VHH binders against Coiled-coil-helix-coiled-coil-helix domain-containing protein 7 (CHCHD7). Designs and how they scored, part 18

Target 1, 85 residues: Coiled-coil-helix-coiled-coil-helix domain-containing protein 7 (CHCHD7), of Homo sapiens (Human) (q9buk0)
Amino acid sequence: MPSVTQRLRDPDINPCLSESDASTRCLDENNYDRERCSTYFLRYKNCRRFWNSIVMQRRKNGVKPFMPTAAERDEILRAVGNMPY
Short names: E, the ipSAE of ESMFold2; O, the ipSAE of OpenDDE; V2, 0.75 times the mean of E and O plus 0.25 times the DockQ between their complexes.

## First folded at step 22 (VHH; framework vhh_podentamig1)

Design dd2 (from w1 with A33M; at its last look DockQ between E and O 0.45; V2 from the best seeds 0.00; counts 0 for: pae O 6.5 > 2)
Fold by OpenDDE, look of step 22:
Parts: C-alpha cells; sequence; structure tokens
Structure dd2 (fold): chain B 85 residues (1-85), chain A 123 residues (1-123)
C-alpha cells in the first residue's frame, strides 16, 4: 500500500501535478510568500476545479474510476479542445 | 473573507499530548473538507490530516497518534496529537481545500490557511 505522499503524487489520481509542482517551485523561490505565487495558485485551482467537475459527473453517471486515469484525461482534454486552465 | 485561526501550540516533552484548534469563518464550514498541514524548519509543507463528511485521512507518520475532528456547530477543527516526537516539531497550519476529489489532496491543496501555530517537541 502506497504512502499518502506517494498517492498524492500518483498521476492517475492527481490530475494537477504540473500545476502543483509549479506552485511549489514558486513558493520555494519566493521564501513561501503566498502573495507572490497567486498566478500559479490560480492555475492550480482552475485545474482542480475542472477535474473536480469531471469527477462529479462520473460519480453521478456511475463511471469508474471516478477520477479519470492519465490516459483518459488526455482524451478528455483533446475532446474539449485543449487544456481549459 | 475566509479566515482560519490556529491555536493550541506550544513546547512539550516527547511522549506528551497536545490539542490544536482552528476556528474558521467566511464560508459554509460544513460543506468543505478541512485539514492540518505542517512545515518543519528546512522542509516542505506536508499534509498531516484531512477530514471530510465522515472520512479522515492521515499521513503515515502520524497514524495512530494524531486524530483530526470537526465541530460544525463551532466552525472548528481539531488535531489531537498524542505520543509526540521531536520530529513532530513544526509550524502547524489549518487549511481549507476548495475542492474535494473524494480521496486525496496534494500538499498544495491549501487554498486558505492561517498564520499557523508552533509545536515544539523537545526534552
Amino acid sequence: as target 1 above (85 residues)
Amino acid sequence: EVQLVESGGGLVQPGRSLTLSCAASGFTFSSYMMGWYRQAPGKQRELVALISSGSTLYADSVKGRFTISRDNAKNSIYLQMNSLRPEDTALYYCAKPEYDWGTYFDELGMDYWGQGTQVTVSS
């Protein structure tokens, strides 16, 4: 069983690793001054918001896994016409 | 405006217990997952525990020792910390993740957090 940390960074259950990493790097570079990283945080929030809506739809429709896999997410994004965030 | 105010931190000896509290305001508290994060000197901020509507999640390092709970009537969450260790020394943050995946939030799932409360475990 993977640790919580490992699960949090599992690309099949965390669709926003890139946005998260970018935010982390920003915080590291700015001595964890949140205000200096607002743009990165907004991208991260938008990412989470988008995929959360997908998860909610899949839950309502009984489609599993509720969080699309990395491969499925790529298909979804292509269908939408690119990354919406 | 979302506000989170932590309290309860302090200096304790190893093996002792401490209870952290977080008072939340500015949003419909009962509708959101809440959590505790911590940041030790020289380390990245890490998830400690999350609590949603009837489910909890703990970091492996605190399982069996820490308990997260919530009181929706008081718009508060708590972190009961037992069997404290020196490695638990950190600034502890109360956090509100904006979205719920249904399973996990990463370390930056903290859309809002307070100023933190310092926990120091030392003999």
Scores: ipSAE 0.016, ipTM 0.304, lowest interface PAE 6.5, mean pLDDT 82
Fold by ESMFold2, look of step 22:
Structure dd2 (fold): chain B 85 residues (1-85), chain A 123 residues (1-123)
Amino acid sequence: as target 1 above (85 residues)
Amino acid sequence: EVQLVESGGGLVQPGRSLTLSCAASGFTFSSYMMGWYRQAPGKQRELVALISSGSTLYADSVKGRFTISRDNAKNSIYLQMNSLRPEDTALYYCAKPEYDWGTYFDELGMDYWGQGTQVTVSS
């Protein structure tokens, strides 16, 4: 399972690391009661939706890597202005 | 509409084998990562196996005993479970994300789940 942890924790391949950590922390703090963590899950889902749209555009345009690196994502978010998730 | 339907569960003796199937519909099957998860009574749902284009991943507890596979012509994934143990007793779920890309495999990112198929390993 080290390889799974490595892929999930690498900010260059996990664009929603902060959101997934917040969701996991909520579960840990609430005895894994998913109902109490719905706001965190929603933010995580919205994060994934947003970056999927960016990946789709980059695939269409032939821009690699299809998932922007952490630095590239910072620039994209700054250009958007408001946090999209 | 996305539908995931698991089948093939049952009661089996320790040491025996069982094959689970998940029939999928309502999306373009061949482009999606999919997975098997399980939940034993009183425990958290846990990853069993993931499959994507050209790659598989297994939980340590099932490596060498379980094999995930895909048949795009039948819109199905399978879980071959060998050398079953009482600890494998659980409700087994098929799952897929709404979006997938790259190497991002995460249970919290699974958005669609089947109803589950029960596997009970007991003598």
Scores: ipSAE 0.174, ipTM 0.464, lowest interface PAE 4.1, mean pLDDT 82
ESMFold2 (binder alone), look of step 22: mean pLDDT 82; pTM 0.837

Design dd3 (from w1 with A33T; at its last look DockQ between E and O 0.62; V2 from the best seeds 0.00; counts 0 for: pae O 5.8 > 2)
Fold by ESMFold2, look of step 22:
Structure dd3 (fold): chain B 85 residues (1-85), chain A 123 residues (1-123)
Amino acid sequence: as target 1 above (85 residues)
Amino acid sequence: EVQLVESGGGLVQPGRSLTLSCAASGFTFSSYTMGWYRQAPGKQRELVALISSGSTLYADSVKGRFTISRDNAKNSIYLQMNSLRPEDTALYYCAKPEYDWGTYFDELGMDYWGQGTQVTVSS
């Protein structure tokens, strides 16, 4: 079984890795002043909100896996046209 | 309203055990990812254990000593802490994300937090 860090960075588990990394970088660069990083946290939350909506649709339609794989997510974002978060 | 309330902390000797409880309300309990985190003085809050649909994840520092579990009838998660060490001294929190896919989440993805319960391991 992989380490906690390796499992949390699995792109098939976490669709919002870029947004999470941007949030962590902001904290590291600003002495963990969370207020200075609120814009990054909002993008991360919006990313999670968007993919929740996709998971809910797939659950309703019986499409497995409910969280699309990294490759499937690229296709979904391409079809949307503009970044939704 | 989502509420998380931790209990079961205390002062114990090294090598002893404690069981922490987190009573949860305000959401559908059985399917949601929840976790235990801890914060020692002067340290950042760190993951201890996660439980999700059908699986668990542990920090390397607690594997083999701590067990996370869930009891849907009591709307609670638990942390059984065995073989406690002074390094386990911390304020322990339970947490959950707002959006839950039955998978694991990092600390920044946790939206709801309890107030914490203190665990102190000292001779």
Scores: ipSAE 0.482, ipTM 0.712, lowest interface PAE 1.5, mean pLDDT 86
Fold by OpenDDE, look of step 22:
Structure dd3 (fold): chain B 85 residues (1-85), chain A 123 residues (1-123)
Amino acid sequence: as target 1 above (85 residues)
Amino acid sequence: EVQLVESGGGLVQPGRSLTLSCAASGFTFSSYTMGWYRQAPGKQRELVALISSGSTLYADSVKGRFTISRDNAKNSIYLQMNSLRPEDTALYYCAKPEYDWGTYFDELGMDYWGQGTQVTVSS
């Protein structure tokens, strides 16, 4: 079993790695002052919100894996007209 | 309003045990994955453990030593920490993610957290 850290960084599981990394970098650059990174956090939140909704839809429809793979996510994003967040 | 209040921290010698508690309010507790993370001085915040409705996850550094549990009736989660080590010294936070994907959240997915409880392991 992969470690928590490894799982969190798995592109097939975490759809928001880019947004997360951007937020982390912002925190690093701003001595972890969260108020200075609100824009990044909002983008990350919107990312999570979007993919959470997709996961919930797939669960209702019995589509597995519930979290789309990286490849599937690209297709979904293309279908909706690119990244909605 | 979401509130998380940690307690149970303290100063202990290596090898000892502590149990952290987190009291949650302001949301339907049983519906959400909860977790603990910690931050040592000069280090980045790191996940320690997560608990969903039917599964738990642990950082490798705490596997076999720490146990996360939840009591939905008390809107609380706990972290039993055994065989404590100096490297476990950190401010420990209880966390609630805004969205639940099941078992996987990154560190920034913990949208709500308390003020933390200090754990210091020193001889």
Scores: ipSAE 0.018, ipTM 0.324, lowest interface PAE 5.8, mean pLDDT 83
ESMFold2 (binder alone), look of step 22: mean pLDDT 83; pTM 0.847

